# Designs tried in a protein design chat: VH-VL binders against Elongation factor P 2 (efp2). Part 25

Target 1, 189 residues: Elongation factor P 2 (efp2), of Mesorhizobium japonicum (q983m5)
Amino acid sequence: MVKVIASSLRKGNVVDKDGKLYVILFAENIHPGKGTPVTQLDMRRIGDGVKVSERYRTTEQVERAYVEEREHTFLYADGEGFHFMNPETYDQVAVSEAVVGDAAPYLQEGMPVQVSQFNGIAISLVLPQRATFEVVETEPTTKGQTASSSYKPAVLSNGVRTAVPPHIAPGTRVVVMTADGSYVERAKD
Key: E = the ipSAE of ESMFold2; O = the ipSAE of OpenDDE; V2 = 0.75 times the mean of E and O plus 0.25 times the DockQ between their complexes.

## First folded at step 18 (VH-VL; framework fv_ebrasodebart)

Design u5 (from t6 with heavy chain N59D; at its last look DockQ between E and O 0.01; V2 from the best seeds 0.00; counts 0 for: pae O 11.6 > 2, placed apart)
Fold by ESMFold2, look of step 18:
Structure u5 (fold): chain C 189 residues (1-189), chain A 120 residues (1-120), chain B 108 residues (1-108)
Amino acid sequence: as target 1 above (189 residues)
Amino acid sequence: QIQLVQSGAEVKKPGASVKVSCKASGYTFTKYGISWVRQAPGQGLEWMGWISAHNGDTDYAQKLQGRVTMTTDTSTSTAYMELRSLRSDDTAVYYCAREKFDFWDAFDYWGQGTLVTVSS
Amino acid sequence: QAVLTQPPSVSVSPGQTASITCSGDKLGDRYAYWYQQKPGQSPVLVMYQDYKKPSGIPERFSASNSGNTATLTISGTQAMDEADYYCQAWDSRTDWVVFGGGTKLTVL
């Protein structure tokens, strides 16, 4: 954390106000012809998403946090969390299940991942848009449905449930979106 | 695996109310907010309001203030939007959308939409 | 009173680059977001916080935001990119969330 003047704040900065963290969504410095210069901030509280709009004197001191983004490579997961390595420094970072969240089943050894860190602690991850998994289980097509309902349930090798076209059989490798597990295409291998 | 599943289409008369549900699955419900967005036939997206699944705080669009109520039930991971005093121009598809609170504050997952038709 | 203005339509040939603009007062000082909506489907987030890409969005999508204009760019446009595209920003001066009017992208 460092103290900065309010007028130095920009969208994307994180500030600590009364023990709560806020992401700046918009900052504008206003220099009226009369009166005191002010900084207008629209910001969102981390954790509950509450949005606030506040004015500060441009010279008012505020505590600013750092958010750092760096590419890492996924190594493995164990009982202590998900482990990543910075490929340039070889430093390892353990990321909690809470931070990895819904991305967990899509992680694969060697996968490049963008890791955002706040005060040295991983806050969020960005995975590659696509990943390849094997279909390990799929169900029969329901009779009498329209073309839009021709997709059938499937389970991927990472345990994710998705829907696939009727011609996909168990053992088929498929490309899915890492955001939601949605089917893209058969793997080209 | 992440899904927002909305209640079915409804037909209403002017002056009635509608309550649309949005059941979330595949993620920790209380770590995200839910926005409601509607789309009149052939028209664009219109934000209606937002509710925090963490603490129930809400923000509503100015033109809907007084006519809309958003709630959540954390025990069922379900968000609700109720629109009262319906008018013909409230005919639209109503979407719920998830909003992450951290540094990803976009609407990243959307429900399938609920058509509400208001006709006399 | 905040307004985000998009052209109503953009047409491109397959393989060409499409650019969809979104204009608003001081938009470059705010985060811009982009959503794709195909016929009969719900919107899908394609770009966030000006230029960042969610997992699962093709590399041919990119975006920028400066001055009063955000731009969504699709290189090597494919038939499957044919859709409506909406920009969105945060603006407490009216409502917190403002959407553009939408742009219909046609791939001929």
Scores: ipSAE 0.324, ipTM 0.711, lowest interface PAE 3.4, mean pLDDT 86
Fold by OpenDDE, look of step 18:
Structure u5 (fold): chain C 189 residues (1-189), chain A 120 residues (1-120), chain B 108 residues (1-108)
Amino acid sequence: as target 1 above (189 residues)
Amino acid sequence: QIQLVQSGAEVKKPGASVKVSCKASGYTFTKYGISWVRQAPGQGLEWMGWISAHNGDTDYAQKLQGRVTMTTDTSTSTAYMELRSLRSDDTAVYYCAREKFDFWDAFDYWGQGTLVTVSS
Amino acid sequence: QAVLTQPPSVSVSPGQTASITCSGDKLGDRYAYWYQQKPGQSPVLVMYQDYKKPSGIPERFSASNSGNTATLTISGTQAMDEADYYCQAWDSRTDWVVFGGGTKLTVL
């Protein structure tokens, strides 16, 4: 544990608050025109997975804990959570839905994921920035629509809603950003 | 000053649906969430689910998945809980409760409760 | 869902100290919350984040959480404290709320 100022905290950091450990999900420094600058932190408690939002003075000191990050491979999900395996040691770890969060739809079997652990407990994940999915639904292209036309709504095989170029049809595999599901390109596979 | 006011008691037949409202006042509605908790007669508290009045995110109890829908109307600062395919064991007092963002797991203000009776 | 276990009932004489326990797997690693419910009334938050009291809660109320057990303590118990008490925490696997079964506190 080390004391750091709130403004130095970043996503993925672990902090101690009132004897409980939190992983930071989102951090933002706010500098209002009037008033004292503050740091907005969205956090999840490691012990029970509860999400909380806190504001600190930017210069306020917070206890930070350092975590270990290791590459794992996603295996499967079940009632016990999302299961990952260390490709070097073959150790498996179950990660809660609370930890996986919005990344869940983007997980695919065999996908390499960076797992952050504190005292052996998985507290956060980092997925590859891009993943490939099949488009299962999309709007028909209107006659005369050009490639420069606006994107159209689509649904991916994992249920994620996205927007794709007009020329994309159902059955097409596309690369999307795992952060927000945004279209990148047609898959080359 | 902070209040959650729920709709009145309901009597429903098995298979019907019920929609309970929870009007919030005294605070900025969109800065908090609403949880729903029910209590069967003479029984304990059972968490049903949660909805964010900020972004509409929801989490439902597993046993109610597919049968419950929670919504909010920010223009009226009102939360709604719809429970479908009602059965006798759904008879309970249903509570809405506020969750603060810094206390997502704490229900600091509660509605007065809505009795829903399911009987043939 | 995870299970939180409470004794079904606790009895105390006026002025004595009441202790209500809530047991769960690694509950001490999670925040515990406590609610008081009197007959015909909505639950009232009496303790949050293990030991913190909301405004308006009497000083005689206190709580702790360690190991697998959270404890609500009422010193100098009064007749008005007679109620059902529920502990609450989150399930880390599902991010769902779990309540204990409740404890009826009787003031003799």
Scores: ipSAE 0.000, ipTM 0.511, lowest interface PAE 11.6, mean pLDDT 89
ESMFold2 (binder alone), look of step 18: mean pLDDT 90; pTM 0.924

Design u6 (from t6 with light chain K53R R93S; at its last look DockQ between E and O 0.69; V2 from the best seeds 0.00; counts 0 for: pae E 2.5 > 2)
Fold by OpenDDE, look of step 18:
Structure u6 (fold): chain C 189 residues (1-189), chain A 120 residues (1-120), chain B 108 residues (1-108)
Amino acid sequence: as target 1 above (189 residues)
Amino acid sequence: QIQLVQSGAEVKKPGASVKVSCKASGYTFTKYGISWVRQAPGQGLEWMGWISAHNGDTNYAQKLQGRVTMTTDTSTSTAYMELRSLRSDDTAVYYCAREKFDFWDAFDYWGQGTLVTVSS
Amino acid sequence: QAVLTQPPSVSVSPGQTASITCSGDKLGDRYAYWYQQKPGQSPVLVMYQDYKRPSGIPERFSASNSGNTATLTISGTQAMDEADYYCQAWDSSTDWVVFGGGTKLTVL
């Protein structure tokens, strides 16, 4: 935490307001012909997305929060959340389900993940774009269909539903995008 | 897999109403919003408004105020957009799109679109 | 109402760099987003928050935003990149979204 003047703040900066973190979505310094210069900040509260609009004197002090981004390794999940470890310091951090969100099914032990933290609290994650899973359920292979044919429904080992080429069978490991579970290719391992 | 599947094409008379559905799957519906964007033939994208699937809050484009209503059914993960008092210039492909509440503030997934034709 | 202005069309030869601009008052103080739309298809997000690339978008796509202009850059342009491109900004105070008029990118 560091205090800065309002006029120095820019979009993307994170500020602490009343103990809650906000990301600046819009910042404008207004210099009226007459009157005191002001800084308009439109912000979104991290966590629930509540929007707030604040106006400060340009020289007014605002608490800016430093968000640290570090690579971590996913370890395991339990009732307390998802646990990650810094491979350099071996420090561990527990990340809540709320922060992990829909990325949860794609987390695998040993997976490198970028964790954004404020004061030791994880506020966001970035997963590798691709991950490999086994197809556990899908329709039978249709004879005569090529790889460019229509995809068929499938279920991955992590429970995610996706679509795969006709030639993919249960037991096959496939690479999918972690953003939406879309099929990329057959795993080469 | 994240998908937004919209209802089928509609043909309406001027003055009528149309209600387009958008069924979401592959993600936690109530953690996102749904925006509606339309595109007249050969024209660009026009934002119509959005609804929060979390709390039901809505915001509509000014030009559509009073004529559009957006709703969600969390039990079916479906968003609805109703446009009333249809005019010929409402003829367009209507899209639903997912909008995040966190850092993105973008439309990262789109429905396939629904053609609404308004003609006498 | 905020207005975003794009050139109607941009042409580029395969392998060359395409640049699509989006101009708006104080756009640099807001986040810009970019969407790609191919004929008969839904738009696809290709850039968010000025310069960030969503998963699955090729590295040849990049973007910047400063002053009053956001720019989408496609290096090593390929035939498959031929599409309409729309810039978009969000007014956080009103929660309104504005799209540019769109740019048709032709790969010659």
Scores: ipSAE 0.646, ipTM 0.860, lowest interface PAE 0.7, mean pLDDT 92
Fold by ESMFold2, look of step 18:
Structure u6 (fold): chain C 189 residues (1-189), chain A 120 residues (1-120), chain B 108 residues (1-108)
Amino acid sequence: as target 1 above (189 residues)
Amino acid sequence: QIQLVQSGAEVKKPGASVKVSCKASGYTFTKYGISWVRQAPGQGLEWMGWISAHNGDTNYAQKLQGRVTMTTDTSTSTAYMELRSLRSDDTAVYYCAREKFDFWDAFDYWGQGTLVTVSS
Amino acid sequence: QAVLTQPPSVSVSPGQTASITCSGDKLGDRYAYWYQQKPGQSPVLVMYQDYKRPSGIPERFSASNSGNTATLTISGTQAMDEADYYCQAWDSSTDWVVFGGGTKLTVL
């Protein structure tokens, strides 16, 4: 954390205000004909999305957070969280289940993941857009149906529920989007 | 598979109320917000307001203050938008849209839309 | 208060580059977002936070935002890109979320 003057803040900066982190959505320095110059900040609170609009004196000190992104490799998960390694330094970072969130079932050993850190503590992840999983459960193929005529429910090897084309059988490896588990294509392996 | 499934079309008379539901699935509902956006026939998108599924906090469009209420039921992963004192110019398709709460945001998933018709 | 202005239509031949503008007061100091809407369908996010591309959006979509103008650019435009496109920004002085009026992209 460092203190900066309010007038130095720009969209995308992160501010610690009363122990809560905010992303700056818009910052404007206003110099009225009379009166004190002010900085207008539109901000979004991390964690609950609450949006606030506030004015500061341009010289007012605020706490700015530094957030750094680095590629890591997923190693494993245990009762203490999800463990990643920086492939350049071999430093390991544990990321809590709360931070990993809905991405957890898509993690695979050796997967490259972008990790955002605040003072060395992981606060968010970005996975590759696509990953390959096996279909473990789905209805048998239907005679006379064409691919993508009507998608059917399926369960992937990571437990994620998705929809697949009618011709996909159990045991088929499929490529899905890691953002939502949506089917992309049959894997070529 | 992330989905937002909205309640069916409604026909209302002026002065009535409408309550549209938006059931979320495929993600952790309480880690996101829901915006409501409407689109009158042949017109553009109009933001109505927003609710945090995390804590129930709301922001409403000034034009709709006093006429709109947004709520969530976290046990069913469902968001609701109620619009009261309906007018014929409230005829529109009403969308719910998901908003992320992290450093990277967007309205990334949208419901199918709910047509509300207000006949005068 | 802020208003986002888009041209009502843009026409392009297949394979050409389409550019759709969105103008607003100090828009470059705000994040800009872009949505595609095909007839009878919900909007789909195609660009966010000025230039970032969501998962599943082709690399031929790009965007920029500077000064008072954001621009959505589609290189190698295809018939399937024919749609309405809306820009969006954050602006607490209006109602937090502001949409542009929309641009119909026609691919002839």
Scores: ipSAE 0.462, ipTM 0.787, lowest interface PAE 2.5, mean pLDDT 88
ESMFold2 (binder alone), look of step 18: mean pLDDT 91; pTM 0.935

## First folded at step 19 (VH-VL; framework fv_ebrasodebart)

Design v1 (from t3 with light chain K53R R93S; at its last look DockQ between E and O 0.27; V2 from the best seeds 0.00; counts 0 for: pae E 2.5 > 2)
Fold by OpenDDE, look of step 19:
Structure v1 (fold): chain C 189 residues (1-189), chain A 121 residues (1-121), chain B 108 residues (1-108)
Amino acid sequence: as target 1 above (189 residues)
Amino acid sequence: QIQLVQSGAEVKKPGASVKVSCKASGYTFTKYGISWVRQAPGQGLEWMGWISAHNGDTNYAQKLQGRVTMTTDTSTSTAYMELRSLRSDDTAVYYCAREKFDWFGDAFDYWGQGTLVTVSS
Amino acid sequence: QAVLTQPPSVSVSPGQTASITCSGDKLGDRYAYWYQQKPGQSPVLVMYQDYKRPSGIPERFSASNSGNTATLTISGTQAMDEADYYCQAWDSSTDWVVFGGGTKLTVL
């Protein structure tokens, strides 16, 4: 934590207010014709997403938490959340389900993930754009169908439902986009 | 795969109401919000409002206050937008869009295919 | 409510760089988003949080936001990039979303 003057704060910065962390969504310095200059901060509280608006004197000191983006490796998930490890320091961080969100099914042990932390609190993850999974269920392959044919429903080994080319059969490993589970290609491994 | 599938085109008379549905799939419905955006023919995008699929909170565009109602059915992962007292200038393609939650703001990362609502006498 | 202003049209030759501006009061102090919309299709998010690209968006797409102007830049513009582009911002105080008027990008 570092104390900075309010007028120096910008969108994307994180501040500590009353023991809670807030992301600045909007920051402007207001210099009224009459009156004391103030800094308007519109913020979102980390944890529950509550939006707040605050005004500070431009010279008022505010506790700022700096973002740390570091590569981690996914280890495992349990009741406490999703656990990642810094491969350099071996420090571990638990990331809540709320933060992981729908990325959860795409996490694989050993997967490199960019973790953004504010004062030790993980607030976001960036997964590799692509991941490989085995197709465990899909419709029977029809002879003569090509990749240009209509895709068919499939279920990946992680439970994600996707659509795959007709020639894809159960047991085939496929690359999908981690953002939405969309099929990219057959795995080349 | 994430999809938002909207209900079919509607033709309404002035003064009538229309209710458009948006069925979401491929993600945890209750973890995101849904925005509705409309586009009149040959015109730009107009934000109509937002609803949280988590708690049902809504926020509507000022010009539509009192005339629009957004709802969700979590059991079916479906969002609804009702627009009442329809006028000719309500003729537009109506889109639902998923609001990606991040700590920094809202982006519409997935869109429905759109629903044409035509209001004519 | 905040107003975002875009040029109605921008034209570029293939391979050239296209720049689409979006102007709004204090826009640089908030995050800008960009959407691409091709005829008869739904909008597609092409940039978020000023300069970040969603997955699947080509690297030739970039953006910046400072002062009162956000800019979407398309380097090496291709025919497929011909579309309407909309900027968008979020007013955190009102929780309202505002779109620009849109810019038609024509690839000559």
Scores: ipSAE 0.455, ipTM 0.772, lowest interface PAE 0.9, mean pLDDT 91
Fold by ESMFold2, look of step 19:
Structure v1 (fold): chain C 189 residues (1-189), chain A 121 residues (1-121), chain B 108 residues (1-108)
Amino acid sequence: as target 1 above (189 residues)
Amino acid sequence: QIQLVQSGAEVKKPGASVKVSCKASGYTFTKYGISWVRQAPGQGLEWMGWISAHNGDTNYAQKLQGRVTMTTDTSTSTAYMELRSLRSDDTAVYYCAREKFDWFGDAFDYWGQGTLVTVSS
Amino acid sequence: QAVLTQPPSVSVSPGQTASITCSGDKLGDRYAYWYQQKPGQSPVLVMYQDYKRPSGIPERFSASNSGNTATLTISGTQAMDEADYYCQAWDSSTDWVVFGGGTKLTVL
């Protein structure tokens, strides 16, 4: 945590107030013609979602939290969430399904993932841009068609629906973008 | 599968009360909040208020202060909204909507199917 | 409380880009959210926290928020995108939640 003046706070910052953590939803610095400048903060308490609106003198000190980004490797998923390991310390962290979100189908055992943590709580993940999956469902290949032909629907081994060139058959390993499952190339392994 | 299932349509006279239920399933009820939003026929969305399923704290829209009460029953994973002293301009579809409390959520990410309340003399 | 102003309607041809605006005082200093509502259906969250897209929302939906204006952009617009669209923000001045008046998107 670091102490900062209230006027430096912006939406998305996290502060500690009386032992509770708040996400700033809106911050405005108000400079009246007469009187002391103030910072208006609209905040949401983490844990129960209670919204509070408070004013601080612009120079008042407030504790702001640090964010740490460290590489982890994906292990497995279970009823408690998605489990990652810090390769340097071997400590494990369970990350909720809500945090993993749309990235979930692209995770593979041993995959290096950048995990952003706030006071030990995971707040985001960054996957490698590309990953390899098998095509499990698509139309049969048409002999003589080239990669320049229109793409056809396909289902990957992780369940993601995408489009592939006409020459790709079921059982083919393909490289896709982890952001949206878009086809990059046939795997070279 | 996350679902919010609301009680059925109601027809009420002016001056009566209505209590709409919103049964949640597919998630941990006490880790989220419930907002109530209404929509008069052919009109836009109007926020009515919010309740935390964690601790029961509420915030009500100023326009409805004194006429609305929101509660939860954690044993049945159900939220309730009661609107009293009904007027004809309370005729609307009433929605419940879920809000996350964690670092990533403050949007209304799941909505009930809506409950039509008609106030007619 | 603060007012969020949206155009009542926007029309586009299939395949073109639709742009729906939401104007409010200092809206860029708040998080903006977008909901889609098709006739006879409940609203569906399509964008949150200015630019983030929920799971299951097509990539053709994007959004931005700066200054006094948030914008929902639908590229490659399809007939299925025809719906009402509402912006929403958090505003504690009188109530906590404000919705825009809604925009009917017509795909011709």
Scores: ipSAE 0.442, ipTM 0.772, lowest interface PAE 2.5, mean pLDDT 87
ESMFold2 (binder alone), look of step 19: mean pLDDT 90; pTM 0.934

Design v2 (from t3 with light chain K53R W90Y; at its last look DockQ between E and O 0.59; V2 from the best seeds 0.54)
Fold by OpenDDE, look of step 19:
Structure v2 (fold): chain C 189 residues (1-189), chain A 121 residues (1-121), chain B 108 residues (1-108)
Amino acid sequence: as target 1 above (189 residues)
Amino acid sequence: QIQLVQSGAEVKKPGASVKVSCKASGYTFTKYGISWVRQAPGQGLEWMGWISAHNGDTNYAQKLQGRVTMTTDTSTSTAYMELRSLRSDDTAVYYCAREKFDWFGDAFDYWGQGTLVTVSS
Amino acid sequence: QAVLTQPPSVSVSPGQTASITCSGDKLGDRYAYWYQQKPGQSPVLVMYQDYKRPSGIPERFSASNSGNTATLTISGTQAMDEADYYCQAYDSRTDWVVFGGGTKLTVL
């Protein structure tokens, strides 16, 4: 953490206030015609999303936490959360389910993931846009259906429900978008 | 696959109320918010309000205060928007949109297909 | 509430670079978002947090935000890029969302 003057803070910065981390949503330096210049900070508390609005003297020192974005490798998930490892340092970080969110089903062992941390606390993940999974369930292909026919429902090996082309059968590995589980193509492995 | 599926078109008379539904799927409903955005014919997007599917908190556009009510049913992953005292200028396509949570603000990353509400005498 | 102003229309030839501006008071101090809307379709998020591209959005889409102006830039504009584009910002004080008036991009 580094102390900086309030007027230097910008949106996207993270500050420590009363032992809690806040993301700056909006920062404005106000120079009234009369009065002392102040910095208005609208912030969101990391963890629970509580919004706060604070005014500082422009020269007031505020503790800033810098974001670190580093590639990690997903290892496993347990009751403590999702565990990632820095492939260079072998340091591990536990990421809460809240942070991982709906990305959880798409995580695979060994998957490279960008982890954003503030003071060692992981606050966000960026997964590869695409991931490969096996289709474990889907509707039978009806004779006469062409590749241009409507997609049919399918279930991936990670439990994600998606839609796949009619020619896709159980056991086929497919590439899907990790953002929404949408089908991209048959895996080329 | 993430989807927001809205209810069908509505035709209402002035003074009436309309309730549009938005069924969400493909994600954890309670982890996101839902915003409603409307678009009058040939016009731009107008934000109507927001509801948290987590705790039910709402925030409505000032213009619609007192006239709009947003709700959610977590059991069915469905959001509802009720607009009362309808006027002709309420004629629009109404969209629900998932409010992507990031620590930095609100973005609407997934949208419903839209619901046309026509208000006419 | 904040007002975001966009030019009503922008025209470009195929392959050229299109720039769509969005102006608002201190917009550069908050995050800007951009949406693409084609006729008869729902809006699609094309840029978030000033310059970030969602998955599936082509690299030819870029954006910036500084001062009072956010700019969406489409390099190598294609016919398929013809659409209405809306900027959006978030008022952190009121939790209100504000859209720009929209810009119709025509690819000549």
Scores: ipSAE 0.475, ipTM 0.787, lowest interface PAE 0.9, mean pLDDT 91
Fold by ESMFold2, look of step 19:
Structure v2 (fold): chain C 189 residues (1-189), chain A 121 residues (1-121), chain B 108 residues (1-108)
Amino acid sequence: as target 1 above (189 residues)
Amino acid sequence: QIQLVQSGAEVKKPGASVKVSCKASGYTFTKYGISWVRQAPGQGLEWMGWISAHNGDTNYAQKLQGRVTMTTDTSTSTAYMELRSLRSDDTAVYYCAREKFDWFGDAFDYWGQGTLVTVSS
Amino acid sequence: QAVLTQPPSVSVSPGQTASITCSGDKLGDRYAYWYQQKPGQSPVLVMYQDYKRPSGIPERFSASNSGNTATLTISGTQAMDEADYYCQAYDSRTDWVVFGGGTKLTVL
């Protein structure tokens, strides 16, 4: 964190207010003909998305986050969290399950991941768009006598439920989107 | 497989209420918000309000304040929008949309299929 | 009351570059977002936070936002890009979320 005056804040900055982090959505410095100059901020709380609009004196000091984004390699998960290594420095960072969130089942050993850090503590991850998993459960392959084929339910090797084309059998390796588990294609291996 | 599946079409008379459901799947429901957006026939998109699935906090569009209520049921990963005192100009397709909000991004990244609500005498 | 103004229609030939504008007071100081809506379908996010492209959106989609105007640009426009396009911003002054009126993109 660094202290800055409120009038220096711009959209995209992150601030700490009463122990909670907010993204600035809009900042306006107001210099009235009479009265004290103020900075009006529209903000979004990172943890729950709650939006607030607040006013500061332009000279009021505010804690602004410094965020560093660096590529890391996923190593493994354990009781302390998800462990990543910076491939340039070999330093390791543990990322909490709360930060990893819905991305957790898509992590694979050796996967390149963009890790954003605030004060050396990981706050977010960006995974590759696609990853390959095995289908472990789905209905048997459908015979091709139907005029059109619809997707059928499937469970991937990481436990994610998705839908796959009828020709996909258990044991098939498939490429999915890491954002939502949606089927892309059969793996080309 | 992120999905938002909405309840079916409804026909209502003026003065009635409607409650549209939006069942989420494929993601951690409590980590995101749900916005409701409506679209009258042949018209543009109109934001109605937002609810945090994390804590239930809401923001409503000013013109709807007092006659809209948004809720969630985290045990079923379902959001609800209730619109009361319906008028003919409330005839629209009603969408739920997930609001992604992380450190570097926000957007309505996934939308339900829409629910047609027709208000007629 | 915040207003985002879009042209009602834009027409291009296949392969041309389409530009759709969205104008609003100090819009460049806010984040701009873009949605595509095909007939009978729900909107699909195509650009967010001025210029960022969601997963699955072709690279021929790009966007910018400065001054009072955000612009969605589609290079190499294809017939499948024919749709209504809406811009969106956040503005706390009346309602948090504001949509533009929409632009019908026609590919002839």
Scores: ipSAE 0.566, ipTM 0.837, lowest interface PAE 1.6, mean pLDDT 88
ESMFold2 (binder alone), look of step 19: mean pLDDT 90; pTM 0.930

